# VH-VL binders against Iron-sulfur cluster assembly protein CyaY (cyaY): the designs that were tried, part 9

Target 1, 110 residues: Iron-sulfur cluster assembly protein CyaY (cyaY), of Azotobacter vinelandii (c1dj52)
Amino acid sequence: MSLTEARFHELIDDLQQNVEDVFEDSDLDVDLENSAGVLSVRFENGSQLILSRQEPLRQLWLAARSGGFHFDYDEAGGRWICDASGDSLGELLARVTLEQIGEELEFPEL

## First folded at step 4 (VH-VL)

Design a15 (framework fv_miptenalimab)
Fold by ESMFold2-Fast, scan of step 4:
Structure a15 (fold): chain C 110 residues (1-110), chain A 119 residues (1-119), chain B 107 residues (1-107)
Amino acid sequence: as target 1 above (110 residues)
Amino acid sequence: QVTLVESGGGVVQPGRSLRLSCAFSGFSLSTSGVGVGWIRQAPGKGLEWVAHIYWDDDKRYNPALKSRFTISRDNSKNTLYLQMNSLRAEDTAVYFCAREPYYSGFDYWGQGTTVTVSS
Amino acid sequence: DIQMTQSPSFLSASVGDRVSITCKASQGIRSYVAWYQQKPGKAPKLLIYAASTLQSGVPDRFSGSGSGTDFTLTISSLQPEDFATYYCQQYYSYPFTFGQGTKLEIK
């Protein structure tokens, strides 16, 4: 079933807040910026992770140095799943963070 | 080898529109982590960032250009475009296209195309 | 917008000299700085990114340093081909902004 615009925004706001909380709780030297449905996480080495909502597709997009990833909301599982790999958002965020800056972080079930 | 070549510049009257093209080779805009953009330089002045597009179709604009400029791409032709509307004398500049690997600066530049906005 | 101010605007030097160009950001930008070289009638060429990382193919006489608000480009032993205009650029936030340039000319 297609998500309503209001529900989609609610889900994106919740996941972006959870991601911000993980980085804020870490000891990483990181700059966070959240504006208009785009969350930017800037690392000390100059690289970024960008999480953005894509309303026409009802997707979340993640941009990392290793590539771009697109996620659909899996209503049965209550989480965001990569449309190419089947990986969860939390699993993929942990992986690209490790790849990009060498640090391990645990993400909740997003 | 990476190359970028701009075209479409010329002399145009104020209030008119102009479309610039940038043909590139040696890389693809479908490649993860790559972006391309436009930087301009007025005669005798410094560099000003205009607009940028990333592999995932994320578009960024200089707010000072007030929605008069639109960036687009055609991946099948390896071509970047800049649509410029409501041109003003202060838009007179050399317009460069350049490649930006994700957060590495602009590593390859075209030679530029000159836009002159005058009566 | 983040303002990038270069110093000096003009620099006169001789072949073999060590020269430094400074760039100051109006707010903290960590290491999100690139440096470019431009010769008359030519496009800029990337020299350094991430404040201190040398671009592939750029001679090692070029180096960058600094973090936060103050950044320096150093050329340890000037060669004839180094006389050009140099620009710093921040990519910490949009819009990306450049310094006004430093013209390095032969003494």
Scores: ipSAE 0.012, ipTM 0.566, lowest interface PAE 9.2, mean pLDDT 84

Design a16 (from a1 with heavy chain S32Y W100L G101D P102Y Y103W G104A M105F V107I, light chain Y30K L91Y; framework fv_miptenalimab)
Fold by ESMFold2-Fast, scan of step 4:
Structure a16 (fold): chain C 110 residues (1-110), chain A 118 residues (1-118), chain B 107 residues (1-107)
Amino acid sequence: as target 1 above (110 residues)
Amino acid sequence: QVTLVESGGGVVQPGRSLRLSCAFSGFSLSTYGVGVGWIRQAPGKGLEWVAHIYWDDDKRYNPALKSRFTISRDNSKNTLYLQMNSLRAEDTAVYFCARLDYWAFDIWGQGTTVTVSS
Amino acid sequence: DIQMTQSPSFLSASVGDRVSITCKASQGIKSYVAWYQQKPGKAPKLLIYAASTLQSGVPDRFSGSGSGTDFTLTISSLQPEDFATYYCQQYYSYPFTFGQGTKLEIK
């Protein structure tokens, strides 16, 4: 069943806040910017992660240095799942963070 | 300064193929969140979205055109392409390329004219 | 598909007038609307996105308002260079669709 717009926005806002909290609680030097469903995480080496709401598709998109990843919400599992790889959002965020800055982070509940 | 310049238009017979190019400068299609796309306008008519492509190679098409048109890019040349197959009289239009930012087309080329006639 | 209908299709006005152009979506699209200006023989120019956000470099006499299904582009004091065709566009769902256009002509 497709997400309603209201539920989609709620889920995206919640996941973006969770991502912000993980980075803010880390000892990493990052610049966070969140506007209109786009969360930007800039690392001190100049690379970025961008999490954006894709309204027409009801998807979350993650832009990383090495590529882009698109996620559908899995209601049964309560998680965002990559439509290409089947990885959860939290698993992919951990991997691209390690790749870009060499630091291990966990993204609980993602 | 950001510029986009279309080329490849011309007169073509129905059923033939044509490839349009859009050379862009002042930005990279490898930039996070950036896209480029094609919008067309038939003589005396309004605007119709054709297709766009994002930095991560995600492609979106007008469903009416998807079977005949293919969007692609060459990042090393900063060039966007539109391959148009099985052309019909109703494909006669000015074809604009434009940069996508937040789903809005913020900077446009001047267009290239395609005329399908016979 | 989401249909965008503009009103009026033609509008005659004088320099200094306040003019408004409306755009109605066939279903709710929140604030996912952009407005473009097109002069004869030229490419469209983005004026407004997200229903009410002015594009950089656009004069502040232009404003946008509305949400859901009803949207309005307003020019507070019409200038000679503003005589053009105006289009709304929704980007709430694919395919992206444009209104039919409103031609603003000198009175």
Scores: ipSAE 0.017, ipTM 0.612, lowest interface PAE 6.4, mean pLDDT 87

Design a2 (from a1 with light chain Y30R; framework fv_miptenalimab)
Fold by ESMFold2-Fast, scan of step 4:
Structure a2 (fold): chain C 110 residues (1-110), chain A 118 residues (1-118), chain B 107 residues (1-107)
Amino acid sequence: as target 1 above (110 residues)
Amino acid sequence: QVTLVESGGGVVQPGRSLRLSCAFSGFSLSTSGVGVGWIRQAPGKGLEWVAHIYWDDDKRYNPALKSRFTISRDNSKNTLYLQMNSLRAEDTAVYFCARWGPYGMDVWGQGTTVTVSS
Amino acid sequence: DIQMTQSPSFLSASVGDRVSITCKASQGIRSYVAWYQQKPGKAPKLLIYAASTLQSGVPDRFSGSGSGTDFTLTISSLQPEDFATYYCQQLYSYPFTFGQGTKLEIK
């Protein structure tokens, strides 16, 4: 089954809100900005994470210090999966956060 | 409007070094999610990806060039750089800078020519 | 490294013709293909991205198709300004690689 535009926007909006909630609830000093399908997370060391909606292939784009990652929505698993590595978005977000600021965060199933 | 202007090209002898610059106008290199980089084209030949750098200083290189070339940026000058060391005749090319999006390079400079000859 | 094999290397055609340029990847790259147009002495211009999405400002006579390993750029009715060199690029895996180019010449 392919994603419709409406479903894709729902999933991205829900995803970005869940990510914001994790960072807001953490002890980390982060600057969050969310507009037009782009969520920016700026850490106190100046490094950033960007989560952006990509319409052409109905994907999520994660830009992190270690690189750029594309995610497809896995209907069966109810989660976003990296199209290169097969890692879940939650796994990758935890990993890149640890890499950039040295802190462990637990992400829900995203 | 976004414009990219390359400079620093010229004629150099084999074994020498050269530093290229690319000045960006109309968007900031510190913009989150922005990747910028270098593509080269030898005379009469095709395009070859050289390197790119993301807003957070993550760098990716063509493995064939990694040991001799270094990409960097200066956000205060809104300028991208390519440091080229140990230049060889096969490095003779037009060097373009470009902005990197999720699915392609949407803005390019006009290029600066590097000629490596004795 | 992923090899992009572009064919033909040279294509001779007339204004009004429909032409197609093919690009074949050495392994599956999904839809991570971009197409560029380059005129002599000029920088490349993005035409198509994500295999089939037309870049804003590009005439609708240009179209892209394909997924996986086989990709095609089609110009439905050649105009004088379309005589140029065309390149495909894969953005699936590092290092990013380009096809060798197709020079489209007037017949």
Scores: ipSAE 0.141, ipTM 0.721, lowest interface PAE 4.1, mean pLDDT 86

Design a5 (from a1 with heavy chain G101D P102Y, light chain Y30K; framework fv_miptenalimab)
Fold by ESMFold2-Fast, scan of step 4:
Structure a5 (fold): chain C 110 residues (1-110), chain A 118 residues (1-118), chain B 107 residues (1-107)
Amino acid sequence: as target 1 above (110 residues)
Amino acid sequence: QVTLVESGGGVVQPGRSLRLSCAFSGFSLSTSGVGVGWIRQAPGKGLEWVAHIYWDDDKRYNPALKSRFTISRDNSKNTLYLQMNSLRAEDTAVYFCARWDYYGMDVWGQGTTVTVSS
Amino acid sequence: DIQMTQSPSFLSASVGDRVSITCKASQGIKSYVAWYQQKPGKAPKLLIYAASTLQSGVPDRFSGSGSGTDFTLTISSLQPEDFATYYCQQLYSYPFTFGQGTKLEIK
């Protein structure tokens, strides 16, 4: 079944908070801004990651240096899955972080 | 149609320098997320990643080659370069350029041969 | 550096056979594996990315599986044009590294 708007917003808020917590708990010097369903992570080298909710499609979008990624919520697995690659959001976040700043981070099941 | 064509290979003596070129078409290196790089293959051996450059000019190198090799581009000419300095016999290989797209190198050139010999 | 080890290094098979090539990473790399096909005198061709996603234009007899450290490329029904050398690559960490290659020969 498709997500209601209220549940979609709750899931996005929870995952953005979890992502924020990973970066805050890391040794990385990052600038975090979370406003109106958009979480931006700015690294010391000036590059960014942007996580944004896309309400009409009930998707989460990730913009990274390597490109744009779109995620659907997998209710059975309780996680966000990339519609192109099948990777989890946590796996893609780890990849693009390693790619942009050379540091490996572990993300929970998002 | 996306194409990449390498040139500049040849026979060169140890200690000398050589610059390879890769002319590409069908895409722009100004497109967010796009990268182009160099992979080499010694005679009868496997593939070795050399370096790549992204749309935002971020450059990544194989640490074993970083001190001697420099990757660069000219966006106005849709051309990628590899400057190779202090060449050694072990640098003898076919050098491929390839487009990087997310999780892999999706389009490759035909390669240009570099032979380092006395 | 992450080491990628392929098995077997050489494989002899006949047209119509099902063949599998494995690739083992020296540490966990999640699903950041690509597979390439290379024919003599030619550049490599991307077959599979993200461990299991088929590249556009690649025949569906090719498939990839695995995650973490163990990955497999499978060709379900070998065709004459499939006799080539196959390489895996990890894209999890710099420097990107390739397996040593598996040469698939006609029996």
Scores: ipSAE 0.006, ipTM 0.583, lowest interface PAE 12.1, mean pLDDT 84

Design a9 (framework fv_miptenalimab)
Fold by ESMFold2-Fast, scan of step 4:
Structure a9 (fold): chain C 110 residues (1-110), chain A 119 residues (1-119), chain B 107 residues (1-107)
Amino acid sequence: as target 1 above (110 residues)
Amino acid sequence: QVTLVESGGGVVQPGRSLRLSCAFSGFSLSTSGVGVGWIRQAPGKGLEWVAHIYWDDDKRYNPALKSRFTISRDNSKNTLYLQMNSLRAEDTAVYFCARWGPYWGMDVWGQGTTVTVSS
Amino acid sequence: DIQMTQSPSFLSASVGDRVSITCKASQGIRSYVAWYQQKPGKAPKLLIYAASTLQSGVPDRFSGSGSGTDFTLTISSLQPEDFATYYCQQLYSYPFTFGQGTKLEIK
């Protein structure tokens, strides 16, 4: 199923807000920047996570230390799923955060 | 076509230093999300992760090795380095370099370069 | 550090057999395990990532399963070129750690 442009951006805006909320509620010292549809999370050690959108492909992209990950929206499940691994966005965000800063965070269904 | 080629191995005496190189092609370490690293294997033994370096110069080390080993890169030459200091007999191994793909694994490996630490 | 333990360490089998190798993590690692094949004198080759996803170009007789702490690599119909040493690796946290390896030999 192809998402409309409006729904695609609405879904990503919502998930980026949810991700921001998790980091803001954590005890981590992070710099959050949301500019032109790109969310960046910079940790105190200088490493970062970047969530960007690829409108032509209707995909969310995550750049982390361990690599780049591409997500398709699973309408039935109401979440973003990695097209390579089948993992949810929340699962990957938790893993890459642990890898980069050594802290375990729990993400909602994203 | 992605390739990684290690060099710099050889026979070295205990206490000395050695620098390994890994020349790669078909990708750039300046690409966001890309990482490269070193894995070693002692004769007849299993695999041991040594160190990784990422596109933004973030460096991660095996805690057992970080006091003696330093990972670095030269993006203009598409080359990865491993500086090994205070070498010990237990550092004798084949040293592989490998790329992290978007797949959470090391998707492309070099053929390895042999380091022998002996008197 | 997360300990990865493989079973068995040595496996003897015949062409056409179904074989399974297991890998146990000392703590939960979700699905962040990869499997590698290594032939004598060669570099390891990635077979499976994210516990169950087959790497492009790898024959479909290879499959992976499991999550949490218990993982299995299965070869459904062993071929002559499959006699090799197999390693699991956790990528959940640093330092990345490998299992001790399973050597698969022809019977």
Scores: ipSAE 0.007, ipTM 0.631, lowest interface PAE 8.7, mean pLDDT 85

Design b10 (from b1 with heavy chain S104P S106Y L107A; framework fv_miptenalimab)
Fold by ESMFold2-Fast, scan of step 4:
Structure b10 (fold): chain C 110 residues (1-110), chain A 121 residues (1-121), chain B 107 residues (1-107)
Amino acid sequence: as target 1 above (110 residues)
Amino acid sequence: QVTLVESGGGVVQPGRSLRLSCAFSGFSLSTSGMGVGWIRQAPGKGLEWVAHIDWDDDKYYNPALKSRFTISRDNSKNTLYLQMNSLRAEDTAVYFCARIYYGPGYAFDYWGQGTTVTVSS
Amino acid sequence: DIQMTQSPSFLSASVGDRVSITCKASQSISRYVAWYQQKPGKAPKLLIYSASTLQSGVPDRFSGSGSGTDFTLTISSLQPEDFATYYCQQYYSWPYTFGQGTKLEIK
């Protein structure tokens, strides 16, 4: 069953806020920008994480130094799951953050 | 500094093939969120998206052109290609190479100067 | 395909004028619209993306607004270098489509 446009945007707004909260609480020196539904996290070394929403596909997209990842919402699990690997968004965010800046962060179920 | 420079244009007869190249610098297509593509403009007309390729090697085509045109890249040379087959008079245009970046929401943020393709009998 | 229609197609104005160009999508595209400026013989230049976000290096006299189907590009105080053709583009759905263009001419 596909997500409605309204629910899709609600879910993405909530997860973007949760991601911002993790980085704000981390004591890391990051620049956060949330503009037109795109969340950008810029690290001190100049690398970025970019979270954007693709409404026509009902997907969340993540761009990291190591690659781009596309996520479908799993209603039963209440999580965003990578369509290529089956990893959760939280798992991938932790992994790419460690890879780009060497810091371990824990993300909630996303 | 981001630069893109197109080459390979010229005058070609209908039914022939032509390959365009775009040499870029200041970014890598291996970088997350990066893409690069082709936009064309016929004489005195507006802009038409042709194709783009992204950091994951995903390819996106204008449905009107996908049967005749193929986009590819060589990351070791920082070069993008457009292979154009079975050319028609209506393919006459300036072909621009442009970067598309995930951060700007897939807008084309840097453009080359263009290369002219004329399909003439 | 999503059709993008610009109004007006031609606009005559003087330096110092406030000008607005509109763009209408045939269906809702949320905020996935960009605006470009093209001068004769040159490549287009990105001005605005996501309907209202100004590209780095673009003068703040340029602004964008709108969501859904109706979008506007505004130049608050026209300068000599602003006489050009302006295009809107949707990137909500493939194929990406452009408006037909608005030519801004000096009076």
Scores: ipSAE 0.013, ipTM 0.591, lowest interface PAE 7.8, mean pLDDT 84

Design b11 (framework fv_miptenalimab)
Fold by ESMFold2-Fast, scan of step 4:
Structure b11 (fold): chain C 110 residues (1-110), chain A 120 residues (1-120), chain B 107 residues (1-107)
Amino acid sequence: as target 1 above (110 residues)
Amino acid sequence: QVTLVESGGGVVQPGRSLRLSCAFSGFSLSTSGMGVGWIRQAPGKGLEWVAHIDWDDDKYYNPALKSRFTISRDNSKNTLYLQMNSLRAEDTAVYFCARIGYGSWYFDYWGQGTTVTVSS
Amino acid sequence: DIQMTQSPSFLSASVGDRVSITCKASQSISRYVAWYQQKPGKAPKLLIYSASTLQSGVPDRFSGSGSGTDFTLTISSLQPEDFATYYCQQYYSWPYTFGQGTKLEIK
């Protein structure tokens, strides 16, 4: 059974807000922009993380300096899971943040 | 209506520089998730991605070309640029400008291309 | 880099034939492949994205299938205007990579 449009938008909005909260609480100097389902996190060194809502596929996409990752929502587990690796979104966000700026951030279950 | 129009191609000798332009309309590169890039095609060969730039001025390069090519934009003019330095015979190609979005990550609208010939 | 390999490189077929072109990725790319048509002297045109989603305005004789590493573009009944070179492209990971192309000669 696929997600409805309304449920999908709700999940993405909640997810992107939670990610923004983590970066805001971190005291890192980051530039956050959230527009039309695209959340951009720009670091002081000029690199970015981009979280994009992909509505036709009901997916969340993450673009990092090291590559792109695509996530399906696991309703039973209440989390976003990478469709290629099976890794969680929170785990990948922490990893790519560490790679790009050398900071260890802890994300809630996303 | 989305349009992209390339210009600046021509004949240039090896080792020299050339700057290509792409004038676009029907969308804004300041729109979140939007991007534009360059794809090239050597005579009788396939497509090769060169570089793209996102709405947020983040730049991505083909690793084989990064040391010689620079992508930039001027949002006030809706224009994309490709600065090509230290040109080689193997850079001879038609250079296409195309729209790309992080939400889509494929090239949905293309210009007609501009031809660059590197010849002595 | 992810390598995209197309087969065949050249294909000759008659009007009305069913034709399939395949594209193989060097690693799993899930469904993140697009297909382009390029007519002689023209820019490429997007046909299909997300392996199987038809771009608006593209005739329904075109279809795409596959996931993981193996993808297929099918034209169910060739028309004269389908004479072109076809390219696949992965957009799973940077850098973007294209297949080498399949040239379709239509009779």
Scores: ipSAE 0.006, ipTM 0.581, lowest interface PAE 10.4, mean pLDDT 83

Design b12 (from b1 with heavy chain Y102L S106W L107Y; framework fv_miptenalimab)
Fold by ESMFold2-Fast, scan of step 4:
Structure b12 (fold): chain C 110 residues (1-110), chain A 121 residues (1-121), chain B 107 residues (1-107)
Amino acid sequence: as target 1 above (110 residues)
Amino acid sequence: QVTLVESGGGVVQPGRSLRLSCAFSGFSLSTSGMGVGWIRQAPGKGLEWVAHIDWDDDKYYNPALKSRFTISRDNSKNTLYLQMNSLRAEDTAVYFCARIYLGSGWYFDYWGQGTTVTVSS
Amino acid sequence: DIQMTQSPSFLSASVGDRVSITCKASQSISRYVAWYQQKPGKAPKLLIYSASTLQSGVPDRFSGSGSGTDFTLTISSLQPEDFATYYCQQYYSWPYTFGQGTKLEIK
């Protein structure tokens, strides 16, 4: 069972909006750019996080300073799960943000 | 069609500097998620990532080379540069320019034919 | 740094053969490996990424498998144009590292 294209786009749009909301609601000075299915979050120290939809694989990809991470949608859990570690996207976003800029952010179930 | 063409290689003495160029076409470094970088291959050895630069001018370096090498670009000329300082015999290699699309992963999907750098007395 | 070791370093085969090349990572890299083909005097060409995903335009006789530390590139029915050197690359963590290469020669 794989995601349809329409369902995949809906899930990614919701995901990207939730991530943008977390950063916008924070006191952090970040530069958000959402273009061509790529969401970039640039921090004051010049580093960034990149969230990209990978349509042929029906995955969400995250590029952070420490590494690249790939996520599959877990229908039963209603969230994105790292195909390597089994961590949720929210858990991993919080971890790489803390590692990269020293700030602790809370993400909803994504 | 995507093409990358390296130039600037040659024979140089240890301790000197050399600048490599990579002229690319068929894509723009202004495209979100797009990047381009350098990979080198010493004679008889495997490939070694050197550095890459992305659409927002963010620069990533092999930690072993960061203090001696500088990556830069000129978008008006669709050209990538690698400034190599304090060259050593172990820097002798073919230097490849390659495209990396950060939005879809950190692998290199298109490569140039390479330019040879020989550091010799 | 993560070390990538390919086996064998040299492989001799005939057209029509099924051949396999392996790549071992010094630590778990999940599925973050790519495979490249390089012909003498030519640029490397991407064949496979994410361990098993075939790059667009690459013939389906090429396949990749593996997860964790052990990865395999397989060519199901070797063609004359497949005689080349093959490299694996991990992109789990930077610095990105490559295998030493496997040279595939005509028997």
Scores: ipSAE 0.014, ipTM 0.583, lowest interface PAE 7.1, mean pLDDT 84

Design b13 (from b1 with heavy chain Y101P S106Y L107Y; framework fv_miptenalimab)
Fold by ESMFold2-Fast, scan of step 4:
Structure b13 (fold): chain C 110 residues (1-110), chain A 121 residues (1-121), chain B 107 residues (1-107)
Amino acid sequence: as target 1 above (110 residues)
Amino acid sequence: QVTLVESGGGVVQPGRSLRLSCAFSGFSLSTSGMGVGWIRQAPGKGLEWVAHIDWDDDKYYNPALKSRFTISRDNSKNTLYLQMNSLRAEDTAVYFCARIPYGSGYYFDYWGQGTTVTVSS
Amino acid sequence: DIQMTQSPSFLSASVGDRVSITCKASQSISRYVAWYQQKPGKAPKLLIYSASTLQSGVPDRFSGSGSGTDFTLTISSLQPEDFATYYCQQYYSWPYTFGQGTKLEIK
């Protein structure tokens, strides 16, 4: 079942804020920018993570150094799930952050 | 409006190098999630993705071309480049520049008219 | 790499006909398919993305359907300006690949 536009925007806004809060609360020196449904996280080593809203697909896309990942919202579980692997967004964010900068972060259920 | 204009094509001998340019307007590669890339089309053949670059300077290449081709950009000039080295007859094609609207390296929503590269002795 | 195969490679039709072009992926690509129209001597034009979403400014006689491995582009009532070559493209997985093209010619 597809999400309505209003609910999709609300879920993405909440999710991006939660991700932003994790990085802001960390000891990491990161540059955060959130504009028009795109959240970018720039690390000290110059690499980035990008979380972007994909409205026509009702998906969240994550671009990391290791690749691109696409997430559908799982209504029953209340979380975003990778459409290729079945991993949660929180799990993938923790993994790519560790791979990219060597730091382990804990993300809430996203 | 979004426009892309390719230039730099021409006739070159095998083994030589050539640099293509794509001047764009109506968007910025500094915009988060935006990308631009190169797609080529040999005479009478279909489309082949060459390379793209996204807003954070991540570069993606067709594995068959990675060792010979380099993509780069100059945000101050709103220009995309494709440096082509060790050119072969099979590189003869029209080279198109196209925009990737979101999420780096997916589909192409606006295209330039193309510039022709002919590799011939 | 994911291979995209179009059927037919060549199609003859008349103005007013309904035509369908099929694109088959060598593995499941969910809904990550775009369709392009290319007229002789011109650049491709985006028609459809995400298998079924019509690009702004494209006439509604064009529609897309499918998911997984099998995708279809349909033109409900051919107009003279629709005679062109059509390409599908997958963007599920890098490297991004195109079908070989379908040439739509007047009968």
Scores: ipSAE 0.005, ipTM 0.572, lowest interface PAE 10.3, mean pLDDT 83

